# Ledger of designs, part 204: miniprotein binders against q9bqp7

Target 1, 240 residues: q9bqp7
Amino acid sequence: VPQNWFPIFNPERSDKPNASDPSVPLKIPLQRNVIPSVTRVLQQTMTKQQVFLLERWKQRMILELGEDGFKEYTSNVFLQGKRFHEALESILSPQETLKERDENLLKSGYIESVQHILKDVSGVRALESAVQHETLNYIGLLDCVAEYQGKLCVIDWKTSEKPKPFIQSTFDNPLQVVAYMGAMNHDTNYSFQVQCGLIVVAYKDGSPAHPHFMDAELCSQYWTKWLLRLEEYTEKKKNQ
Key: E = the ipSAE of ESMFold2; O = the ipSAE of OpenDDE; V2 = 0.75 times the mean of E and O plus 0.25 times the DockQ between their complexes.

## First folded at step 20 (miniprotein)

Design Qf14 (at its last look DockQ between E and O 0.87; V2 from the best seeds 0.78)
Fold by ESMFold2, look of step 20:
Structure Qf14 (fold): chain B 240 residues (1-240), chain A 104 residues (1-104)
Amino acid sequence: as target 1 above (240 residues)
Amino acid sequence: SPELAKELVQSVEWLLKEAEELLRMGDLWYAAWMALMAVDFAEDTGDPELIRRVAELLVRVARIAGRPELVEAAIRVFEELARRNPDPEIREIAEEAIRRLREL
């Protein structure tokens, strides 16, 4: 149970679209600061079991691929993820120029995989945008805020080459999403809030992406777990 | 080493407990993914009883979730488990899990 419970939603803020809202998605720049990022908090508070399993997965991959093969695999996965996010930002942005667009970004199995999800996405409010929880003092960079099947969500895009990839982001993805939601809902750069989350897992072979929708109740339960991780992080830093 | 083998068993048990909590929370998708990961690592323990516990959990989660893509992913995991393992007890666990998943 967190000692300092704080609500994920801001009762002073609307969660409905405003007719006078800007039509261009927000893109708040991420600034250097001294407060921790969501990913740092999660990295610093992994259980020993999470750490062990991630290292075990790494060793299995090295055994299968060799050390050079594993380095190439991880580099390729990183580049695929980067290009996937760039392509999605381009697709979802209302403005494009030839300098901002690369045809190879738009032609991938991952983009094919997510097409059926994108048909249900509308009302894009933010893309690759920084969030800060001004009371709890953490920062993040969210992928997307948009309506999915009529529900405004923080959307996190993930790539997967296998049906069940094992990496840190898989274990803690829901915590990352709700941390971004809470930060957005208490960030003065945003005039609206979100009550739902969506994790979309896209596949390299173009198979239909899997959407994982998190309604407000589920988000509230994950928020409690996020608060515990943030408290653990804060306590760890006091002891440094 | 014996210490690493013990830590692997404890980590698989941790995955089982995480999947049970996710099931209680109603996150059936993530409970299924945690259970799938638990099967993946439980194979390395060579412990048929631990593998059985994880298999039973995954079948239960798949039944509750009612999503064909999760059922099919689980079947593929057990098919590979049966193919890779010479231990007839582990193969029977996998084959029984597949039979139960196909009844869904």
Scores: ipSAE 0.733, ipTM 0.877, lowest interface PAE 0.8, mean pLDDT 85
Fold by OpenDDE base, look of step 20:
Structure Qf14 (fold): chain B 240 residues (1-240), chain A 104 residues (1-104)
Amino acid sequence: as target 1 above (240 residues)
Amino acid sequence: SPELAKELVQSVEWLLKEAEELLRMGDLWYAAWMALMAVDFAEDTGDPELIRRVAELLVRVARIAGRPELVEAAIRVFEELARRNPDPEIREIAEEAIRRLREL
């Protein structure tokens, strides 16, 4: 049980935005601050087992690809992920704010993969927007806040080259999503609340993306796990 | 090394524990992923009993999830396990898991 319990949901915020659907998604810039990011907290609080498994996977990949091949692979995965997020931001942004759509960004298997998910996405409220939890003192950059099948969600987009998810993204993705939810729900820059999460895994070959929907109950359970990770991080930093 | 083997076994046991917790939480998708990963790393141990335990968990998760795509993914993993392993006991475990998955 977390020592410093804090709710994921803000009882003072209504689920219904009082304001007219903002015509433009929020894009709050991430401020470089001493405040730890969600990603940093998760990376520095990985279990010994997670670290071990990641290292074993890395070693296997190096044996298969060679050291240079593995570096290239990692670089390509990162670049593909970045391009995919840029393409999604372009697709989900209002047409009036669309910079010249690089048509080349839209011609990817990953974009093809998520087409069926995008059909169920509406009411985009935030894209690539910073969140800060004022009390728990962490920050993050969320990919998207939108309605999925009529439910307002924090959406996190992931890419996978293989049918097997990238091991690095597998362990803590739900924690990342709920961390963003909790931060947004208590960030004064946002006037609304989210109760659901969605992780979408896009595939390079264009096969249908996998949607992992997290309801409010599941999010609450992961939130407890997130709080424990945050406490562990805080303790480690005091001892350094 | 014996130390590496021990750490690998402990990590697989951790994955099994995480998968069971995810099942209790109702996150069947991530439970399946943890179980699939557990099969992949359990293979590296060469321990048939550990592989059997992981196989049983994966079959159970697949049954509970009721998703054809998870069943097919699990079948593919065990087919590959059977092909790559010269140990008859491991092959038997994989084949039994496939049979059980096809009955779902």
Scores: ipSAE 0.775, ipTM 0.899, lowest interface PAE 0.6, mean pLDDT 90
ESMFold2 (binder alone), look of step 20: mean pLDDT 87; pTM 0.866

Design Qf15 (at its last look DockQ between E and O 0.87; V2 from the best seeds 0.00; counts 0 for: pae O 8.3 > 1.5)
Fold by OpenDDE base, look of step 20:
Structure Qf15 (fold): chain B 240 residues (1-240), chain A 104 residues (1-104)
Amino acid sequence: as target 1 above (240 residues)
Amino acid sequence: SPELAKELVQSVEWLLKEAEELLRMGDLWYAAWMARMAVDFAEDTGDPELIRRVAELLVRVARIAGDPELVEKAIRVFEELARRNPDPEIREIAEEAIRRLREL
């Protein structure tokens, strides 16, 4: 049980977004603070087993691709992910803010992969927006807040290469999503709250993306795990 | 090294535990993913009993999920396992898992 329990949901906020559908998604800039990011907390609190698995995977990849090949692979994965997020932001942004869409960004297997998911996405409330949990002292940059199949979700977009998903992108993703939810639900910059999460895994070959929906119950369960990770991080930093 | 083998076994046991927890939580996709990773690491141990345990878990996850995509992914994992391993016992485990998955 977390020593410093804090609720994921804010009882003071209405589940109903205020009737003013913001015509424009929120994009709050990330402030460079001494406050740890969600990703940093998760990275620094990986279990010995997770670290071992990642290192073994890395060694296997280096054996297969060589050291330079692995570096290139990693760089390409990162670049593809970045381009994918940029393309999604462009797609989900209102047309009036559409700077000249680099048509080349839209021509990706990942974008093709998520098309069926995008059909079920509406009511975009935030895109690439910073969240801060003032009480728990962490920050994050969330990809998207929107309605998926009529349910308001924090949506996290992930890229995967077949045949094996990138191992780093899967282990703690639910924790990342709930961390963003909890922060947003208590961030004064947001007037609404979210009760659901969605992880979308897009595939490079354009095969249908996998939507992993997280209901309020599942989010609450992962929230407890997140709090434990945050406590572990805090304890490690005190001992340094 | 014996040390590496021990670490691999521990990793598999951890993955099995996590997959079971995810399964209890209803996170079938991640449970299946953890189970698939467990197959990869169990393969590296060469321990047929460990591989069998992982196979049983993955089949169970696939059955509970009822997702054709997860079933197909699991089948592919075991097809590859059978292809890579000259050990008849491991092949039998993989083939049995495939048979069970095709019956879902």
Scores: ipSAE 0.009, ipTM 0.284, lowest interface PAE 8.3, mean pLDDT 84
Fold by ESMFold2, look of step 20:
Structure Qf15 (fold): chain B 240 residues (1-240), chain A 104 residues (1-104)
Amino acid sequence: as target 1 above (240 residues)
Amino acid sequence: SPELAKELVQSVEWLLKEAEELLRMGDLWYAAWMARMAVDFAEDTGDPELIRRVAELLVRVARIAGDPELVEKAIRVFEELARRNPDPEIREIAEEAIRRLREL
């Protein structure tokens, strides 16, 4: 149903990094201009039902925790997510090994949760790296590109608290992954492409993380949904 | 208000539709997540027929997935539903769903 369909994969690119790729993971700086980010597109195109459910969930949390309690809860979720991503970049990056690794970043239930996943991750090609879709004109900041169990993936790390899951943006996690994938596959800063995705849901209590693998077929199906959201965003922009 | 109650029902129906789509795509984990959300929000409606519909969806997704983690998550959803609700019809829906999930 997208009016302007565009393929997620680039037939002119290999799905294997070649020897000309750098030996350390890529970290392309995010440079923002007028073109939208993946997260902005998704936030601006939420359905009214999605918005209603999120608002209702927030009201339930405020009723249970109080306004100040919910504000603290939200701040802690953000802080722990930031620390989790910093720890993973440190663990997966050889340049962090030169001097100091903050031990409190490595001591976390989330890091414990993901240990069994990390044993299956190898060949890290990018960490916290910007992507831009050169044709569709959107940008993003992906968490990681690496092999998982022998498959090269765009990997997205998510945190979750089992008793009170923070549900904002959870509806669209797979769309974020495929949007980053499509952008990377059509970004001149990258010489290779990726056909699979992995969403890793880590738990605060250290219980085993869930590795949600997305093969090329599933990625293609989510890509269609992403294109619809991008079209919706573009139409909204034209009416402003 | 009546308007908010109607919008809640519509949003639960939306969750059902999204879960069915994810099931068709083969994304069983996210389909189960949407179905669990549907049960949770359907509880707010107090409508046993809607709660039964969402419960049947969650059981169906768990059966198709065959994933013990998803089964355990679904059981916890229904245990909480039964614990929070004095209505014997809602409690029976939850208990029947748990029985079916434990046979998987």
Scores: ipSAE 0.775, ipTM 0.901, lowest interface PAE 0.7, mean pLDDT 86
ESMFold2 (binder alone), look of step 20: mean pLDDT 87; pTM 0.863

Design Qf16 (at its last look DockQ between E and O 0.84; V2 from the best seeds 0.67)
Fold by ESMFold2, look of step 20:
Structure Qf16 (fold): chain B 240 residues (1-240), chain A 104 residues (1-104)
Amino acid sequence: as target 1 above (240 residues)
Amino acid sequence: SPELAKELVQSVEWLLKEAEELLRMGDLWYAAWMARMAVDFAEDTGDPELIRRVAELLVRVARIAGRPEFVEEAIRVFEELARRNPDPEIREIAEEAIRRLREL
């Protein structure tokens, strides 16, 4: 149970849209500052078991691919993820841009993989947008806020090269999503709030992406876990 | 290394604990994902008792989820486990898990 519990939802904020809602998705710039990011908090509070398993996975990959092969693999995964996020931002933007003519961004197994998900996404409210929790003092950069099957969600896009096990950077993804939700709900740059989360795992080979929907109850339970991680982070930095 | 083997067992037990919590929370996809990872790392230990524990968890998650895709993926996990391992006790664990999954 966290000592500094704080609600994920803002009771003083309406969950109803108003007539002045923007027709272009919000893109709040991320500013460097002294307060920690969600990803830094999570990285700095990994358990020893989480660290051990990640290191063991890395060593397996190095044995299979060699050191140079593993370096190339991780570089390619990073670049594919970056291109995937750029493509999705372009696809989900309502305005025509020069980016919409870049066929290389649209030629991807990952984009094929998410097509069935995108048909259920509407009402895009934010894309690649910064969030800050004004009270708990943490920041993040969320991928997307949109309706999924009629429910407004913070949506996080993930890439996976294989349908089988993938351990890299996925242990804490639900915590990341709820941390963004809580921050957005208490960020003065936003006039609305979200109650749900969605993690979409897209596959390199174009296989149908997995939509992992997190309703308000599940988000609330992950929020408690996020608050514990933030508390752990704060105590660590207090003693440094 | 005996120290690394002990830490591996502890980490598999951590995965089991996390998967049980995810089940309690109702996050069946992440619970299944954690259980599948636990099978993979439990195989590294070569310990049939630990492999049985993770197998029982993955079967239980698939039963609670009630979805064919979870069952089909779990069956593939155990088919590969049986194919990779000459130890007859481990093969028996995998085959019993497959039998239980097919009855779902």
Scores: ipSAE 0.760, ipTM 0.894, lowest interface PAE 0.8, mean pLDDT 85
Fold by OpenDDE base, look of step 20:
Structure Qf16 (fold): chain B 240 residues (1-240), chain A 104 residues (1-104)
Amino acid sequence: as target 1 above (240 residues)
Amino acid sequence: SPELAKELVQSVEWLLKEAEELLRMGDLWYAAWMARMAVDFAEDTGDPELIRRVAELLVRVARIAGRPEFVEEAIRVFEELARRNPDPEIREIAEEAIRRLREL
């Protein structure tokens, strides 16, 4: 049981969108503060087993691709992920205004992969928006807050070159999602709360993306695990 | 190295434990993912009994999920396992898992 228990859901916030919900998705910039990011907390609190699995995967990939090949692979994966998120932001943003939709960004297998998911996405509330949990002292950048099949979700978009998700991206993904949910639900910059999470794994070959829906119960269970990771991080930092 | 083999076995045991916990939580997708990972690492050990245990778990996850997509994915995992392994015992484990999945 976490020593510093804090609720994932804010009882003071209504689940009902206020009629005053801006028609434009929120995009709060991430401030560079001494406050740890969700990603940093998760990375520094990986179990020995997780670290070993990741290292073993890396070694296997290096054996298959070579060291330079693995570096190139890693760089390409990162770039593809970035472009995918940029493309999604452009698609989900109502204002055609900013960047000329680079038609080239839209012509990806990953975008094709998520088309069936995008059909069920509506009511976009936030895109690439920073969240801060003031009490628990962590920050994050969430990909999207929108309704999926009529349920308001924090949506996290992932890319996979293979039907098998990358170890790095999936092990702590549920924790990342609930961390963002909990932060958003208690961030004063947001007037609403979320009760559900959605992890979407997009595939490079354009095969249908896999949606992984997290209901409120599952989110609450992962929230407890997140709190334990956050406590571990905090303790490690006090001892450094 | 014997040390690496031990670490691999420990990692598989950890993945199995986590997958079982996820099953208890009702997170079938993530349980399936952990089980699939366990297959990959168990394969690296070459231990048929460990592979059998992982196979049983993945079949259970697919059964509990009750969705064709879980069954189909699990079948693909075991087809690939059988393809990559010349060991008749490992092949038999994979083939048996496929048979069980097709009966779902």
Scores: ipSAE 0.466, ipTM 0.737, lowest interface PAE 1.4, mean pLDDT 87
ESMFold2 (binder alone), look of step 20: mean pLDDT 88; pTM 0.864

Design Qf17 (at its last look DockQ between E and O 0.75; V2 from the best seeds 0.00; counts 0 for: pae O 7.9 > 1.5)
Fold by OpenDDE base, look of step 20:
Structure Qf17 (fold): chain B 240 residues (1-240), chain A 104 residues (1-104)
Amino acid sequence: as target 1 above (240 residues)
Amino acid sequence: SPELAKELVQSVEWLLKEAEELLRMGDLWYAAWMARMAVDFAEDLGDPELIRRVAELLVRVARIAGRPELVEEAIRVFEELARRNPDPEIREIAEEAIRRLREL
């Protein structure tokens, strides 16, 4: 049980977007602060088992690709992910704010993969927007807040080269999503709250993306795990 | 090395535990994902008992999920496992898992 329990949901906020919700998605810039990011917290609090699994995967990949091949692979994965997020931001942004759509960014297997998900996405409230939890003292950059099948979600987009999600996605993706939810729900820059999460795994080959919907109950369960990771991080930092 | 084998066993046990927890939480996708990862590590060990446990978990996840896609994916995992392993016991486990998955 977390020592410093804090709710994921803010009872003072309405679940319904206020009629005053801006027609334009929020894009709050991430401020460089001494405040740890969600990603940093998760990375620094990985279990020995998780670290071992990742290291083993890395060693296997190096054995298969060579060191230079693995570096290239890693760079390509990163670049593809970045381009995918840029393309999604462009797609989900209102037409009026669309910088010249690099048509080349839209011609990807990953974009093809998510088309069926995008059909169910509406009411975009935030894109690539920073969140800060003022009380728990962490920050993050969320990909998207939108309605998925009529439910307001924090949406996290992931890329996978193969339908088998390789260990590339940390087992911590649900923790990341709920961390963003909890932060957003208590960030003064946001007038609304989210109760659901959505992880979308897009595939390079254009095969249908996998939506992983997280309801309020599941989010609450992962939130408890997140709080424990955050406490572990905080303790680790006090001892350094 | 015996040390590596021990670490692999621990990794599989951890993945199984996490998958079971996720299953209890109703996170069927991640449960399946963890279980699939456990297959990869269990395969490296060549331990039929661990593979059996992983197979049982995947079948359970697939059954609960009721999603054809998860069933098909699990079948593919075990088909590949059977193909790659010369051990008759491992092949039998994989074939049994496939049979159970096809019955879903």
Scores: ipSAE 0.014, ipTM 0.312, lowest interface PAE 7.9, mean pLDDT 82
Fold by ESMFold2, look of step 20:
Structure Qf17 (fold): chain B 240 residues (1-240), chain A 104 residues (1-104)
Amino acid sequence: as target 1 above (240 residues)
Amino acid sequence: SPELAKELVQSVEWLLKEAEELLRMGDLWYAAWMARMAVDFAEDLGDPELIRRVAELLVRVARIAGRPELVEEAIRVFEELARRNPDPEIREIAEEAIRRLREL
């Protein structure tokens, strides 16, 4: 259990008198400082088993593809993920033209994969927006905050190449989502809160994406695990 | 090597423990994912006793979830396990798991 429990939701939150017009999604710029990012905390607190399994997976991929093939594979996965996120931000922005979006959607298997999810997404409140937990002192850059089937969620978009998943990000994906959620709920740049999370796994071949919904109870349980990782990170930095 | 095999066993055991925790938390999709990953790495080791344990977990998670897509994926995992492995004990484990999943 965490040494210092802290709630994911902010019961004292109130509306800011001069908040931005809610019809345009927030995009808070990420500011560099000494405060650790969610992804750095997670990367530096992986268990030895998590590290071993990831390395074993990499070795299998190198054996299958060769060193050159693995380098190309990982480079392509990174570029496809970057393009996927850029496309989704464009699609979900109120300024994107319908003709432009339609043509872009036909060009990518990942975009085809998420189409059935996107029809259930509405009320976009934030896109590619920085969050900072002002009490616990960590930062992040969340993908999206929107309603999914009527429930306001922090939404995280992931790409996957079934049946050969890139497993590095999958282990801690729910922790990443709840960390962003907690940060947003305790960030003065935001006047609203979120209790739910959604992880959307899109597939390169265009197969229907998997929507992994995390209700408030599940998010609370993952939040406890996030707090442990943050504590572990903080202790490591005191000893460096 | 013996050291590599020992670490692999410990890591599969860790996956089993994580899957049980996820099952307790009610995250059936991630529990199934952890269980499928445990099957994959247990196959790498080739130990029928360990494969039986991870197979039982995956079957249990899929049955509890009751979601057709998780059951279908679990069946696919065991079909591949049976196809890739000549060991009759491993094939029997896979075939029994498929039989149990199809009774859903």
Scores: ipSAE 0.775, ipTM 0.898, lowest interface PAE 0.8, mean pLDDT 85
ESMFold2 (binder alone), look of step 20: mean pLDDT 84; pTM 0.801

Design Qf18 (at its last look DockQ between E and O 0.68; V2 from the best seeds 0.00; counts 0 for: pae O 7.5 > 1.5, pTM O .670 < .8)
Fold by ESMFold2, look of step 20:
Order: C-alpha cells, then sequence, then structure tokens
Structure Qf18 (fold): chain B 240 residues (1-240), chain A 110 residues (1-110)
C-alpha cells in the first residue's frame, strides 16, 4: 500500500462536463521535461524479473532472426506504430483541411482491425495531448480521450503481430493509462474528468481488435499500483 | 547455464504471482495473458533439461486452466487450448506433453 495515497478523481473539479464543447479536440503541447514522465517512472521501476524477461525475449528474437533481422524487425514495428497513430489521429480529427489525409496511411491491417472499435468511439475530447499531475508532479502524453460505448475514457492504442508472440514490450500498459487519467483529472488545462480507461490492441492481419475496458473500480486498483511505482521512483532519486 | 535456469525459474514464479494478483483484481484478460507468458517462459526454462523445471510447467498449466475456468469466456479457453497444443507438439519430453494433454482435457470439459 502507498504511504502517501492520493485520489485518482478530483472532487474539487466541476461535476459537469463543459457545457459548450469546442469543435476541435484538445492537443496540449508537452513542455520541457523538468519533472518525470509516466514512461520514465515505469521504466526506472521495472522489477529485475521484468528486465530479465524482456532481455530473454530479445535474445530469442535475435536467435530466430539474426542481429540484422532483429534490427529490421524492431525498426518496422516502430514505423508501423507511428503510421497507426498518425492514421488514428487523422481519422478522429474533425479538421481535414489542416492536415490532408494520406491514402496509404489508411490502408493497413491495423486500421482494418480497429474499425469495429471506432464505430463505438465518439465525442473525441483530446488527441495526442500532454497531461500533468500538478500535485504528484509527473507528466505524460496520452493518445486519445473519447467516449467508448457512452463512457468517457482515456484510450491507449497498441499494435500487435499475431504470429509473433509477446511483441509488446511493456508489462505496464494499465498503469500507464491510469497514470494519464490521474494526471488529466488534476491538470488545469482540462475542464472535465475521466474515470474509465480503454486499451485497444490492434492486429497486423486485420483481425478484430481487442478492446480492454477498464471501469472505475479496476482503474482504482491499478491507480494504487501506479502510486507505489511513483513512490519507488521518488525513493530511488533520493538515493542518487 | 545453471544461473540462467535459476533466473528463469524466479521470473516464472514472479509471473505466476502477478497473474494471481490480476485474477484477484478481476482483470481476467490480463491475468490470462500473464499466465500464457508464464507457460512460454516455463517452456524456455524446461529446455535447459532440469527435472525441477518440469514441475514449474505443471504449476503454470494449472494456473492457466484455472484462469480460463474463472473467466468463463470461450475465446480465452480456445486460446489456452492452442497454447497447450503447441507445447505438446514441439516438446520431446513426454512428461511435458502429458502435462499439456491433461490441461487440454480439463479445458475441453469446460
Amino acid sequence: as target 1 above (240 residues)
Amino acid sequence: SPELAKELVQSVEWLLKEAEELLRMGDLWYAAWMARMAVDFAEDAAKLGDPELRELIRRVAELLVRVARIAGRPELVEEAIRVFEELARRNPDPEIREIAEEAIRRLREL
């Protein structure tokens, strides 16, 4: 249990969403990295077992593909992820004139994979937007805030290759989502709050994406784990 | 090699503990995912040829069956069956194959 528990929801913030929504999703710019990012905190507090397993996975991939093959594989995964996120931002943005769509960007298995999810997404409030927890002093860059099946969520988009097991490198996706949620709820750049999360795993072959919905209760339990990780990070920096 | 086997065993034990916690939290999909990872790395450990590591595979198999039973979702059961079918297919060790076949029988009874 964390020694300095802090709530994920901000009871001092308005009960109601902004009565008048702007027509454009928020995109708060990321400021200088004076305080730690969510991803930095998670990376610096990985257990020795997490580190070992990721390195073991890498070694097995290198054995299968060769060193050059593995470098090409990881480069392609990064490129595909970048294109996927660009495509989703384009699809979810109401302003088509500012950024012209690239037809090739929209033609991928990953985009096909998420089509059934996108039908349930509406009311986009933020895209690729910075968040800062003003009290706990950490920052992040969230992918999307929108309604999913009528519930306002922080949404995280992930890619996965079906024939390549364990291609996702992070063990901590749910912690990342709730950390962004807590930060947004305590960030004065935002006038609304969110208590649900969604992790969408899209597949390269176009198979239907998996929507992992995190309700408020599950988010609360992951929030406690995030606070422990942040506490561990803080203690490590005291000793450096 | 003995150091690698020890570290793999410790890491699979960690995965088991994490999967149990996720199950308690009610995150059945991530619990199943963690259990599937435990099977994969337990198989990796068993390829080191240590008889003690076979018991580890039995424990992770029991966990994955239990998670699939509690989840009550056909897609998780089918995925677990595929994991054990691959485990049985690729392993020369008859004990590992028997563990996988028993897990499949238990999953199909659901």
Scores: ipSAE 0.697, ipTM 0.854, lowest interface PAE 0.8, mean pLDDT 83
Fold by OpenDDE base, look of step 20:
Structure Qf18 (fold): chain B 240 residues (1-240), chain A 110 residues (1-110)
Amino acid sequence: as target 1 above (240 residues)
Amino acid sequence: SPELAKELVQSVEWLLKEAEELLRMGDLWYAAWMARMAVDFAEDAAKLGDPELRELIRRVAELLVRVARIAGRPELVEEAIRVFEELARRNPDPEIREIAEEAIRRLREL
């Protein structure tokens, strides 16, 4: 049980979007400060087993591709992921901002992969927006807040070259999503709260993306795990 | 090395534990994913000749069947079948092949 328990949901906020749906998604800039990011907390609190699995995967990839090939592969994966997020931000942004759609960004297997998911996405509230949890003292940059099949979600977009999510992305993705949810729900820059998460795994070959929906109950369970990771991070930093 | 085999076995055991926890939480997709990863590492361990691998593969098989049954999604069933078909194809151990074939049979009955 976390020593410093804090709720994921804010009882002072309504679950109902206020009738003044902003016509424009929020895009709060990430402030560079001493506050750890969600990603930093997760990376610094990986279990020995997770580290081992990642190292084994890396060694296997180096054996297959060579060291330079692996560096190139990693760089390409990163670039493809970045372009995918940029394309999604463009697609999910209001039409008035879309006048400069780079058509080349839209011609990807990953964008093809998510088309069926995008059909069920509406009511975009935030895109590439910073969240801060003032009490728990962490920050993050969330990809998207929108309705998926009528449920308001924090949506996290992931890319995979194979119908298997990368080990690096998969283990802590639910923790990342709930960390963003909990921060957003208590960030004064947001007037609403989210109760659901969605992880979307897009595939390079254009095969249908995998939606992983997280209901409020599952989010609450992962929130407890997140709090434990945050405590571990805090303890580790006190001992450094 | 015997040490590497032991580390791989420990990794498979960890993945199984995590998958079982995720299954209890109702996170069927991640449970299935962890179980599939367990198979991938179990295959690597099999190449090193660890006797504990057979039991681990059996546990992985059982977990995947359970996940597929609970999820009721044809795509998960088909994916699990493909995983075990590949395991059976790659593994020279007759007992592991038998475990994989049994898992496939059970999955096809869903």
Scores: ipSAE 0.014, ipTM 0.358, lowest interface PAE 7.5, mean pLDDT 80
ESMFold2 (binder alone), look of step 20: mean pLDDT 78; pTM 0.733

